# VH-VL binders against Beta-L-arabinobiosidase (hypBA2): the designs that were tried, part 25

Target 1, 158 residues: Beta-L-arabinobiosidase (hypBA2), of Bifidobacterium longum subsp. longum (e8mgh9r892to1049)
Amino acid sequence: TNVDSASKSTTNVAKDADVTGTTYAEKDTNYPAKNAVDGKTVMESFWGTKGSENKTDTLNIKFKDGKQKIDDIRLYFYQSSSSQTISGYAEPANYKLEYQKDDGTWAPIADQVRTPNYAGANYNRIQFTPVETTTIRVTFTPQAGMAVGVKEIEAYNT
Below, E stands for the ipSAE of ESMFold2; O stands for the ipSAE of OpenDDE; V2 stands for 0.75 times the mean of E and O plus 0.25 times the DockQ between their complexes.

## First folded at step 14 (VH-VL; framework fv_ebrasodebart)

Design c51 (from c30 with heavy chain D99E H100L; at its last look DockQ between E and O 0.55; V2 from the best seeds 0.00; counts 0 for: pae E 3.2 > 2)
Fold by OpenDDE, look of step 14:
Structure c51 (fold): chain C 158 residues (1-158), chain A 118 residues (1-118), chain B 108 residues (1-108)
Amino acid sequence: as target 1 above (158 residues)
Amino acid sequence: QIQLVQSGAEVKKPGASVKVSCKASGYTFTNYGISWVRQAPGQGLEWMGWINAGSGNTNYAQKLQGRVTMTTDTSTSTAYMELRSLRSDDTAVYYCTRELYWGSTDYWGQGTLVTVSS
Amino acid sequence: QAVLTQPPSVSVSPGQTASITCSGDKLGDKYAYWYQQKPGQSPVLVMYRDSYRPSGIPERFSASNSGNTATLTISGTQAMDEADYYCQAWDSSTALYVFGGGTKLTVL
């Protein structure tokens, strides 16, 4: 279990963003994509990929206030750990961060410093050279036999 | 043992509706979804849609939108598929199936032949 | 609309290895399913999520999925394996589970 060891910036620009996921939510309405940007990092609110037929799944986050400058993203991953949690979830084996350029194409967020280096349970921090964009997307590769749950995605300009 | 038992063959005229039933047994009905697949004579399999037996949520093939309705009765562990405004190209064997993952399936009913002819 | 393409027919002699392909755009990014259907019978799931075999399915059945192609392989093909085989995969863009056109496997 990873513990939050970093302070947050004042304004999370990803909160209440327009969010869509690649999972088909009609089969699992308990874990919709909106949970990933509702401002909560609690275990009861997450976007889940359990049952997904995609080998990788993506969250698209369009900021509600238009183009934002960001240099810090926080990812909170759900992890199954007790009888009080939903089984079958773990942090992803890997994740990819991209931003949408002005011409609408996607580019990777460059020069990332990740803490921890590899995806961990709960809190993950990604710092990078500032980008200005209206939309980011995160693509998750699950561990073998496990699903990915995202409790929250936060974005800051530090 | 897991079984899906479907209703008997139907003969319908164009413009009519048909409702096929599928009784499930051998497992917890509401823990799984039901998918429907049809097969015209001598043709391949066509996915029609699925229903979550627990929530009642449905997803239909685009070509059937507005013309198909899938329902379940949890008290009898029975799934239903209604197809309206029937036409000759709806003639097919209709299968109910238990979902394995989402709309993919593992157990199949015996099939129900629906013949649409004037 | 998503399309999965299968060869219409494949022929093998008993004991030989049969390979049935299923092609689709980025199919390797999705899980593939395979069904066997014999004349007058309901389809039977023979492979799920690319390479997993349901209980009761012989070990001679295997499958893989990469790139744009999923492949069902039947080693030591037997007469009883003669059937139609269908691939299936989810298309998230259209919210459809799409079947391939089917392949008739003939054991000579």
Scores: ipSAE 0.144, ipTM 0.708, lowest interface PAE 2.7, mean pLDDT 91
Fold by ESMFold2, look of step 14:
Structure c51 (fold): chain C 158 residues (1-158), chain A 118 residues (1-118), chain B 108 residues (1-108)
Amino acid sequence: as target 1 above (158 residues)
Amino acid sequence: QIQLVQSGAEVKKPGASVKVSCKASGYTFTNYGISWVRQAPGQGLEWMGWINAGSGNTNYAQKLQGRVTMTTDTSTSTAYMELRSLRSDDTAVYYCTRELYWGSTDYWGQGTLVTVSS
Amino acid sequence: QAVLTQPPSVSVSPGQTASITCSGDKLGDKYAYWYQQKPGQSPVLVMYRDSYRPSGIPERFSASNSGNTATLTISGTQAMDEADYYCQAWDSSTALYVFGGGTKLTVL
């Protein structure tokens, strides 16, 4: 029995969250923002920014069960890798993580340790000083000429 | 060769409706949106709205909300714009244009003059 | 609701550089597009996504977009460049595209 594993949360509090996005492509039913919180990390279920008129795009994720303590976010990016994937997607050049304070204003998530340090093609784990919040916000800066696809965002209290 | 070919000029009375067609060729119709833009005589371009040919999703300019309907027929690669309850200030050239996607050259129809006269 | 403001006219001599501005709040956060329209013709896209040039548009056309201002620049301006020019951008607050009011470029 792994005591460290038993002491860590396995509950993804972002699953089925109330999510909104800033992209124009959000109106396309193929890749809606809800796909980023449906608990699936497989290729067919992602939120996509292809066609966005914004130079950066944002997901707002309001946890379904209200205020949660979190210290661990996981981001899964879609990438175009074959003729069977949707073209024009790669991991972002950069992403920014914020949480909503009780007064409705936003603050950066402090003391982040990112694995990998730069945005990786699929799995990205971000560990940080715990916050209590109802809502997180992620802002994505795409690579030049590419769009950003988010297969899943997860949040944990570990 | 990408082309958008529009229906011919129309003359209408106030209170009538007009439906302009826009037949697309030379590309995969359902992968792009169609925007509609009008230009009154001697004036600039006014965006009216768009339709996603694949999903059928639409968005209309606020001033036209309730008077405009945009549709597509994917079997004929044709977009339609219907403007109802016409007024004299709806006199304009109406253009369809393919919605801009990453790196795509934008294409415009030849325009359709709609004249609304008492 | 966003407004894109262009000067109503710009005049240049042949061979000179023409500069047409398009001003809007936080316009640099959006991709800007530029269209040329000659009398009796449909508009033609001349710049897209701020600074990219469609196939067939001469290299003398360039553009930039930062802060509150997008700028279309035509170097070595020719008589054939005489036209109306419109900027366009997406307005996220209303979920609508917006055109600027247009700029008449006169080459004399």
Scores: ipSAE 0.318, ipTM 0.726, lowest interface PAE 3.2, mean pLDDT 86
ESMFold2 (binder alone), look of step 14: mean pLDDT 90; pTM 0.911

Design c52 (from c30 with heavy chain N52D; at its last look DockQ between E and O 0.72; V2 from the best seeds 0.00; counts 0 for: pae E 3.6 > 2)
Fold by OpenDDE, look of step 14:
Structure c52 (fold): chain C 158 residues (1-158), chain A 118 residues (1-118), chain B 108 residues (1-108)
Amino acid sequence: as target 1 above (158 residues)
Amino acid sequence: QIQLVQSGAEVKKPGASVKVSCKASGYTFTNYGISWVRQAPGQGLEWMGWIDAGSGNTNYAQKLQGRVTMTTDTSTSTAYMELRSLRSDDTAVYYCTRDHYWGSTDYWGQGTLVTVSS
Amino acid sequence: QAVLTQPPSVSVSPGQTASITCSGDKLGDKYAYWYQQKPGQSPVLVMYRDSYRPSGIPERFSASNSGNTATLTISGTQAMDEADYYCQAWDSSTALYVFGGGTKLTVL
């Protein structure tokens, strides 16, 4: 398991963002997308893809204060680890970060430095060349037989 | 042992309504959904809609909107499907099936034949 | 509404391998399911989430999903495998599952 050892240096601009997920939530309201931006990294609050019929799922995050400059994203992944956790969750096999350009099209966030290099349990940090955008999206590819749970997505301008 | 037991065959006239029941047993009823699927004679399977037994949320096929109502009774672990304004092309075997949390339908009722004829 | 296309019929001799395809727009992005239905019986789930086999389903049943086509494969086909087979996948636009048209498998 990955330990969250990084400190927050600036304001999380993703908190309380307008967030939507691709997972159809009518069958499972316990793990809504809003949990991914509620400012909590606790196990009890996460967006979950368990039961999703999509091979990949995406969170769209529109910042509440308009266009933001960001260069640091933190992803906290839920992991099943004990009887106290919901079974069937693991960090994704991979994830993709994109930002929305001014013309409305999407572009990948370039020059990413990921820590760890591959998705790990709990804390992941992604540093990159600053982008200015109103909206980012993260696309998750689950491990085989597992679902993805996102406890929190944070975005900073460091 | 997980079972879905449906009500018996129905014969209805055009314009009438039918309500088919599906009693579930062998599992926690509210942890799963129920889907309804019908099959006209000699035809393929058609998904009618689903209900989440826990939340009560429903979603119906567009072609059946306004005519179909799916409900559950958690006290009896029974799902119901009501189809109104029946017409001849509603003649089919109607199945209830457990909608698994992972999205699959793993257990099916035995089917209920509904015949609509003048 | 999404459409899943299956061949109406497939024939195979006993012991041979049967392949049933299911094609649909964006099916590659969704999990595929397969059902077997024999005359006068309820459908039986034989494959789920592209390639997983439920308990009780013989190992001769397998499935895969490549591009926008899912394939059910029955190796060493037996007489008892003669049935109608339906593919199924989620339709995000309607928030419902959709069935293919079904394939009648005949064991000659």
Scores: ipSAE 0.504, ipTM 0.823, lowest interface PAE 1.1, mean pLDDT 92
Fold by ESMFold2, look of step 14:
Structure c52 (fold): chain C 158 residues (1-158), chain A 118 residues (1-118), chain B 108 residues (1-108)
Amino acid sequence: as target 1 above (158 residues)
Amino acid sequence: QIQLVQSGAEVKKPGASVKVSCKASGYTFTNYGISWVRQAPGQGLEWMGWIDAGSGNTNYAQKLQGRVTMTTDTSTSTAYMELRSLRSDDTAVYYCTRDHYWGSTDYWGQGTLVTVSS
Amino acid sequence: QAVLTQPPSVSVSPGQTASITCSGDKLGDKYAYWYQQKPGQSPVLVMYRDSYRPSGIPERFSASNSGNTATLTISGTQAMDEADYYCQAWDSSTALYVFGGGTKLTVL
């Protein structure tokens, strides 16, 4: 794609979305689900699952402006790397992407090309056959003994 | 070193209220929650609710909504549970527990017997 | 409110293995916890997050949780293990913990 096409397609439709995480993660009010859509990828702003009672945790993102066409999702994971980071976080072992159909049911996002092909430590780009939806959800399976932190999730029509 | 010490036994009439205290020591009180659990004579354990000692946020069991209030006093590291409009079936031992933010209660108070009889 | 179902009693001979079950819909999707309570005493945490043992709990205690069932296992059961045992899990719909009904373990 040329620069003009990329510039036309760079609106992040997930920014400031209505978000919910799995209920237990909200018990720790320091790292709420809204941090995953605030447009910040810095280490201080993330949704965290430390202390979760769930074996997987889910982030539901309802786009602020209603139904959007998207073909590109970007995920930024928090990881513990120094004394300046919160302990116990690593990228998930895997993640699952779904979109909500008009009838309210969920479908997997088809034809994903993931860069990297597994959950990468910070930046993950997922490109796919376009879908039109109001809502996406991502389900995270943590690495053993670790929690998942999501600094940002972005969605684009590129 | 970590201790939860509860107030003494209470005898109440139906319609009265009771307030049980739970004094915590040996840890940073505001970093944990306090859960309240009761046990009627010869019966199992029943969660009543919990309070985040740092934020003051609470959640109560649905069957107790409107009758229970949980509070903390961070200056004395003390949690309180007040149960109002007492009924005879509220007779139980009431426990406070340290609510580990990781989903378990690892330290328990000694229990407070509350007897409700006419 | 989630429901966790336990058998009301389990009996074993000394030295044998006791197995106490806890059943709930999709319980394996949550971490399970186990508590021991002896007569007149406060409950004591004996297993947490499915299979981890707190310090001070004997190695003969183990646990698992998958599907709809969590299981507490006590190998080499001793008379001091006679107690009531409760499972516990988080219920996201009410944001509250739920206990099982309890199991009385008798060592004969």
Scores: ipSAE 0.181, ipTM 0.675, lowest interface PAE 3.6, mean pLDDT 85
ESMFold2 (binder alone), look of step 14: mean pLDDT 90; pTM 0.919

Design c53 (from c30 with heavy chain G33A; at its last look DockQ between E and O 0.48; V2 from the best seeds 0.00; counts 0 for: pae E 3.9 > 2)
Fold by ESMFold2, look of step 14:
Structure c53 (fold): chain C 158 residues (1-158), chain A 118 residues (1-118), chain B 108 residues (1-108)
Amino acid sequence: as target 1 above (158 residues)
Amino acid sequence: QIQLVQSGAEVKKPGASVKVSCKASGYTFTNYAISWVRQAPGQGLEWMGWINAGSGNTNYAQKLQGRVTMTTDTSTSTAYMELRSLRSDDTAVYYCTRDHYWGSTDYWGQGTLVTVSS
Amino acid sequence: QAVLTQPPSVSVSPGQTASITCSGDKLGDKYAYWYQQKPGQSPVLVMYRDSYRPSGIPERFSASNSGNTATLTISGTQAMDEADYYCQAWDSSTALYVFGGGTKLTVL
């Protein structure tokens, strides 16, 4: 449920990144994309997709300090519950991770080991063959009838 | 019942401006965006932009950027659209609409004819 | 900036099934909406989020959306169905809705 203690041994290069979400999801929500990179994982600070016109939504993260080598991404989802009372949110049915190559084109992040293998309600750790990039993006497919809330995305070089 | 009531028809000369009002009733005004749509005679519908009545955030069609301003007055539950530097191809019926929370627009004003002629 | 293409006109005889298409690149990735507009009137929403019908719209109206094409279907068409029909979808690149060019349905 909580932050993985092993992952806190290095610097999160996604903190305070330039971040944008799919524009419709931002039109009419109190939960803007910047909440996904503010360093808060246990509070109701999240990017929310409730009311989206898109069947999938994308979060684009441009690292503040330029090109970074990364091999470890952490995703924290908001899930509605008796103690997290904003309704209509659950972890996505799936998510897709991509990085931007030097020529500006996008490639899938290869050789992922996901813990858990299916999207988990809060903490998700994705380990992969290192890439060097300025920008990552994540595309979320929601569960039927639900919206996706991203409390935080972190990126590390472990 | 939800209503959007627009100001009356206007005749303008090229180079002038027009400000169309849209008074909302029957719902919480600040919870919804208001979109503006126009339709030239015999033509299709064209989105002009939207304003979120709660946040004041706006987005305008690129074609109209710099000529259009959308505002609200929350004390009167009224949205406004101002179009400047009018030209003859701005002659159209102008509609305000309330954006659906879970979709596109579900309530439309009656329309305001703006005629630009010299 | 998305472009939604509709046929300019469709003609049917009373009682026949009318089919109006709306084409756009990856339109099935978005929810599609349909509006009916009769002469001198504001548009009226007749289908939303691909295939849902608002309260008060007759059951003869149905719709679908997949791939690059959304379709409005009116079974058992009646003279009162004669109108212009517009499809609509969200364009995330501009943060605006986009209308199709419209289709004039004629019931002869």
Scores: ipSAE 0.170, ipTM 0.644, lowest interface PAE 3.9, mean pLDDT 86
Fold by OpenDDE, look of step 14:
Structure c53 (fold): chain C 158 residues (1-158), chain A 118 residues (1-118), chain B 108 residues (1-108)
Amino acid sequence: as target 1 above (158 residues)
Amino acid sequence: QIQLVQSGAEVKKPGASVKVSCKASGYTFTNYAISWVRQAPGQGLEWMGWINAGSGNTNYAQKLQGRVTMTTDTSTSTAYMELRSLRSDDTAVYYCTRDHYWGSTDYWGQGTLVTVSS
Amino acid sequence: QAVLTQPPSVSVSPGQTASITCSGDKLGDKYAYWYQQKPGQSPVLVMYRDSYRPSGIPERFSASNSGNTATLTISGTQAMDEADYYCQAWDSSTALYVFGGGTKLTVL
């Protein structure tokens, strides 16, 4: 079960960001990366890795308003649960958060407090020491035999 | 029952073109990509390219760029591979194959022998 | 484009275990697939996504990945297993699949 507390900020700086994924949707029937930052947490809008040939997949999120200070990220994972959902999706076995430094290199987001501690279905919250960056990326490792679906990624400065 | 049935053997002269067909059945045609793979006599498998049967988007091997065209007819659930400016080293068995959602090719056509000779 | 390297041939006696390797740069980051091809026939998928076996494929077939090497293992090898085996993986740089050179398995 995922229990969340209120955020101090209501401004999602990741919304409508320039987003790219490592999946190759041109060949495969896939859900586009833009779904992960369209402001919707509904089941019908998600980025999916089903059919991906990568053992891990990454979303790159470049904020539309330039450099942002963030200390709170929300991840919403798609989960197969009924006949009305697309089969084969579960929360990742693990995910990695990184931010792009000013020199263009990538660094891990440090001092993360994750709720839940491990990736859960639907809502996940990651709180951390504030970072300032134009771009973050999230790398997902799927569970065995499953794909990862991301309904939404949100970023806040709380 | 899922099947891919290809057109018959072809004999062509150098410089000519060949168009091989692959009729799919037993599944929703537009939900899958079709790949084409060829195998020269006594040689290994070579991936030629793929076409998304839904979108029509294609990607071809670099060595075949400009000479190959892959198409689909959704009304007949048929994929086509045209190879132009044929040369002797194009002599091979050509296979169509379905790219499954898991990324692999799970069903194959029976193959089409294309012989290029003077 | 990416290159997948296989031994050109492997020999095994009936009942013994055959092992066929496939090595390639960054193969550890991609799923590996294996195909069996007998003379005059189309290839048959025998393993997908590193270690999964399609329906209808005997349990004596297994596969694994370690680092940048994929391995197909056939336990209790039978005469009917004599064939060419190809590994395959996705190449992100070209957005195409790549085959290994193939391995001829001979059952002595």
Scores: ipSAE 0.653, ipTM 0.864, lowest interface PAE 0.8, mean pLDDT 93
ESMFold2 (binder alone), look of step 14: mean pLDDT 90; pTM 0.915

Design c54 (from c25 with heavy chain Y101W; at its last look DockQ between E and O 0.54; V2 from the best seeds 0.00; counts 0 for: pae E 3.7 > 2)
Fold by ESMFold2, look of step 14:
Structure c54 (fold): chain C 158 residues (1-158), chain A 118 residues (1-118), chain B 108 residues (1-108)
Amino acid sequence: as target 1 above (158 residues)
Amino acid sequence: QIQLVQSGAEVKKPGASVKVSCKASGYTFTNYGISWVRQAPGQGLEWMGWINAGSGNTNYAQKLQGRVTMTTDTSTSTAYMELRSLRSDDTAVYYCTRDHWYGSTDYWGQGTLVTVSS
Amino acid sequence: QAVLTQPPSVSVSPGQTASITCSGDKLGDKYAYWYQQKPGQSPVLVMYRDSYRPSGIPERFSASNSGNTATLTISGTQAMDEADYYCQAWDSSTALYVFGGGTKLTVL
């Protein structure tokens, strides 16, 4: 028998997470926050910030199964194009990742390795030294004149 | 070109209802929201709520919840605001405004004076 | 719910600079808007999204918004600028706009 001491979970612990506390435009109900955690990465199912009066918007993701060890976050952005015809969306100018500590306060996720380094259209992978948390928070700063669409956010222990 | 034209002044007794109309022209009505704002005599502006003219979704100021209804008729490009159970302190000029999702409230109706006298 | 606080009045002499403040908790996290209302008229948007002017608003109008304070500035103030001025911002907790209490600008 082969004993794999390095085996890691392939479970996305953010799927179907509680997204209450998320900030975004309430006036555009076609692209609600739950779309960012529904497990769909290749569809027009996204959380959209179009019409937001906030200068930044935040996805607040509370894992359904409580405290999880994570070291890998994947972000999928919607980008408007000739084939993705919902208008006014581009990847954010930047994004900030935080985790919730046991005392309820927030800390930055340190030592991130991002692929790509700047926010890319569609797939972004962020690897970091593990944290244990119930909740992650991602804050998005849009490009000027654009809104942010998040098709999915995933979290893993790899 | 863009215009919001409101119905005329109203005089009401306490306990009655009033329905103010706001006819939009010069733009695609269903692409924007309509906000309602009132101004009591000699006072500032008070935001009452909004309606998405395309979806019909609404949100009302908490102090007016249960007394106000905002609707639209997309076939006539007209927004309506109904305020029920009127009180003397509802005496105000009522404005409709176009809610530009990215640009706030950019066009205003002429206002409708509603006087509530006991 | 959020509250936007403005001074009740500001007075300036013609040609001087008027400054009207609007204070709210973390107001700089939202876009701020400014409206002018002359006696007997509907309000008119004069600044939007903190610092941008609509077409037709004179360049002497400017605005800023950071921290807890948005400021409308009118340089070279003219008699025609005498009006009430209201700030506005979005309140995410209630999903509605909030107006400041208004500032009467007197040009004397």
Scores: ipSAE 0.211, ipTM 0.678, lowest interface PAE 3.7, mean pLDDT 87
Fold by OpenDDE, look of step 14:
Structure c54 (fold): chain C 158 residues (1-158), chain A 118 residues (1-118), chain B 108 residues (1-108)
Amino acid sequence: as target 1 above (158 residues)
Amino acid sequence: QIQLVQSGAEVKKPGASVKVSCKASGYTFTNYGISWVRQAPGQGLEWMGWINAGSGNTNYAQKLQGRVTMTTDTSTSTAYMELRSLRSDDTAVYYCTRDHWYGSTDYWGQGTLVTVSS
Amino acid sequence: QAVLTQPPSVSVSPGQTASITCSGDKLGDKYAYWYQQKPGQSPVLVMYRDSYRPSGIPERFSASNSGNTATLTISGTQAMDEADYYCQAWDSSTALYVFGGGTKLTVL
């Protein structure tokens, strides 16, 4: 398991953002997308893709205060680990970060430094060249036979 | 033992309504959904819609919108599918199936033949 | 609404391998399911989420996905495998599942 050792020195601009997911909520209402931006990193609050018919799923995060400059994203992944957790969840095999350009098109966030290098359980930090955008999206590829759970997505300008 | 047991065959006239029941047993009814699938004679399978037995949320095929209603009775673990304004091309075997929210339709009812004829 | 295309029929001799394809736009982004249906019977799930086999389904049944095509493979085909086979996948635009047109497998 990955331990969150990073400090939060700035304001999380993703908190309470307008968030949408590609999972169909009508089939699973227990783990809505809003859980990924509610400011909680606890196990009881996450967006889950279990049951998703998509091979990859995406969270779209539109910041509540308009265009933001960001250079640091934190991803907290849910992991099944005991009888106290929901089974079938693991960190994704991979994830992709994109931001929406002014013309509405999407571009990858470039020059990423990821810690850890590959998706780990719980805390992941992504540092990159600052981008200014109103909206980011994260696309998750699950491990075989597993679903992705996102406890929280945070965004900072450090 | 998981089972879905449907009501018996129906014969209806055009313009009438039919309500097919599907009694589920052997599992926690509200943890799953129910889908309805029909098959006209000699034809393929057609998905009609689904209902979440827990929330009651439904989604129907566009071609059946306004004409179909799916419901559940959690006290009896029974799903219902009502089809109104019947026409001859509604003649089919109607199946209920357990819709696993985690990605499968693993158990099916035995089917209910609905015949619509003048 | 999404469309899944299957060959209307496939013929195979006993012991040979049968392959049934299912093609659809963006099928590569969705999980595929396969059903077997024999005359007068309800469909039976034989493969789910592309390549997983339900309990009770013989190992001679397998499935894979490549691009926007799913394939059901039956190795060592037996007479009892003669049936109609349907593929199925989720359609995000309608929030419903869609069936292919079905393939009649004949064991010669």
Scores: ipSAE 0.482, ipTM 0.820, lowest interface PAE 1.1, mean pLDDT 92
ESMFold2 (binder alone), look of step 14: mean pLDDT 91; pTM 0.923

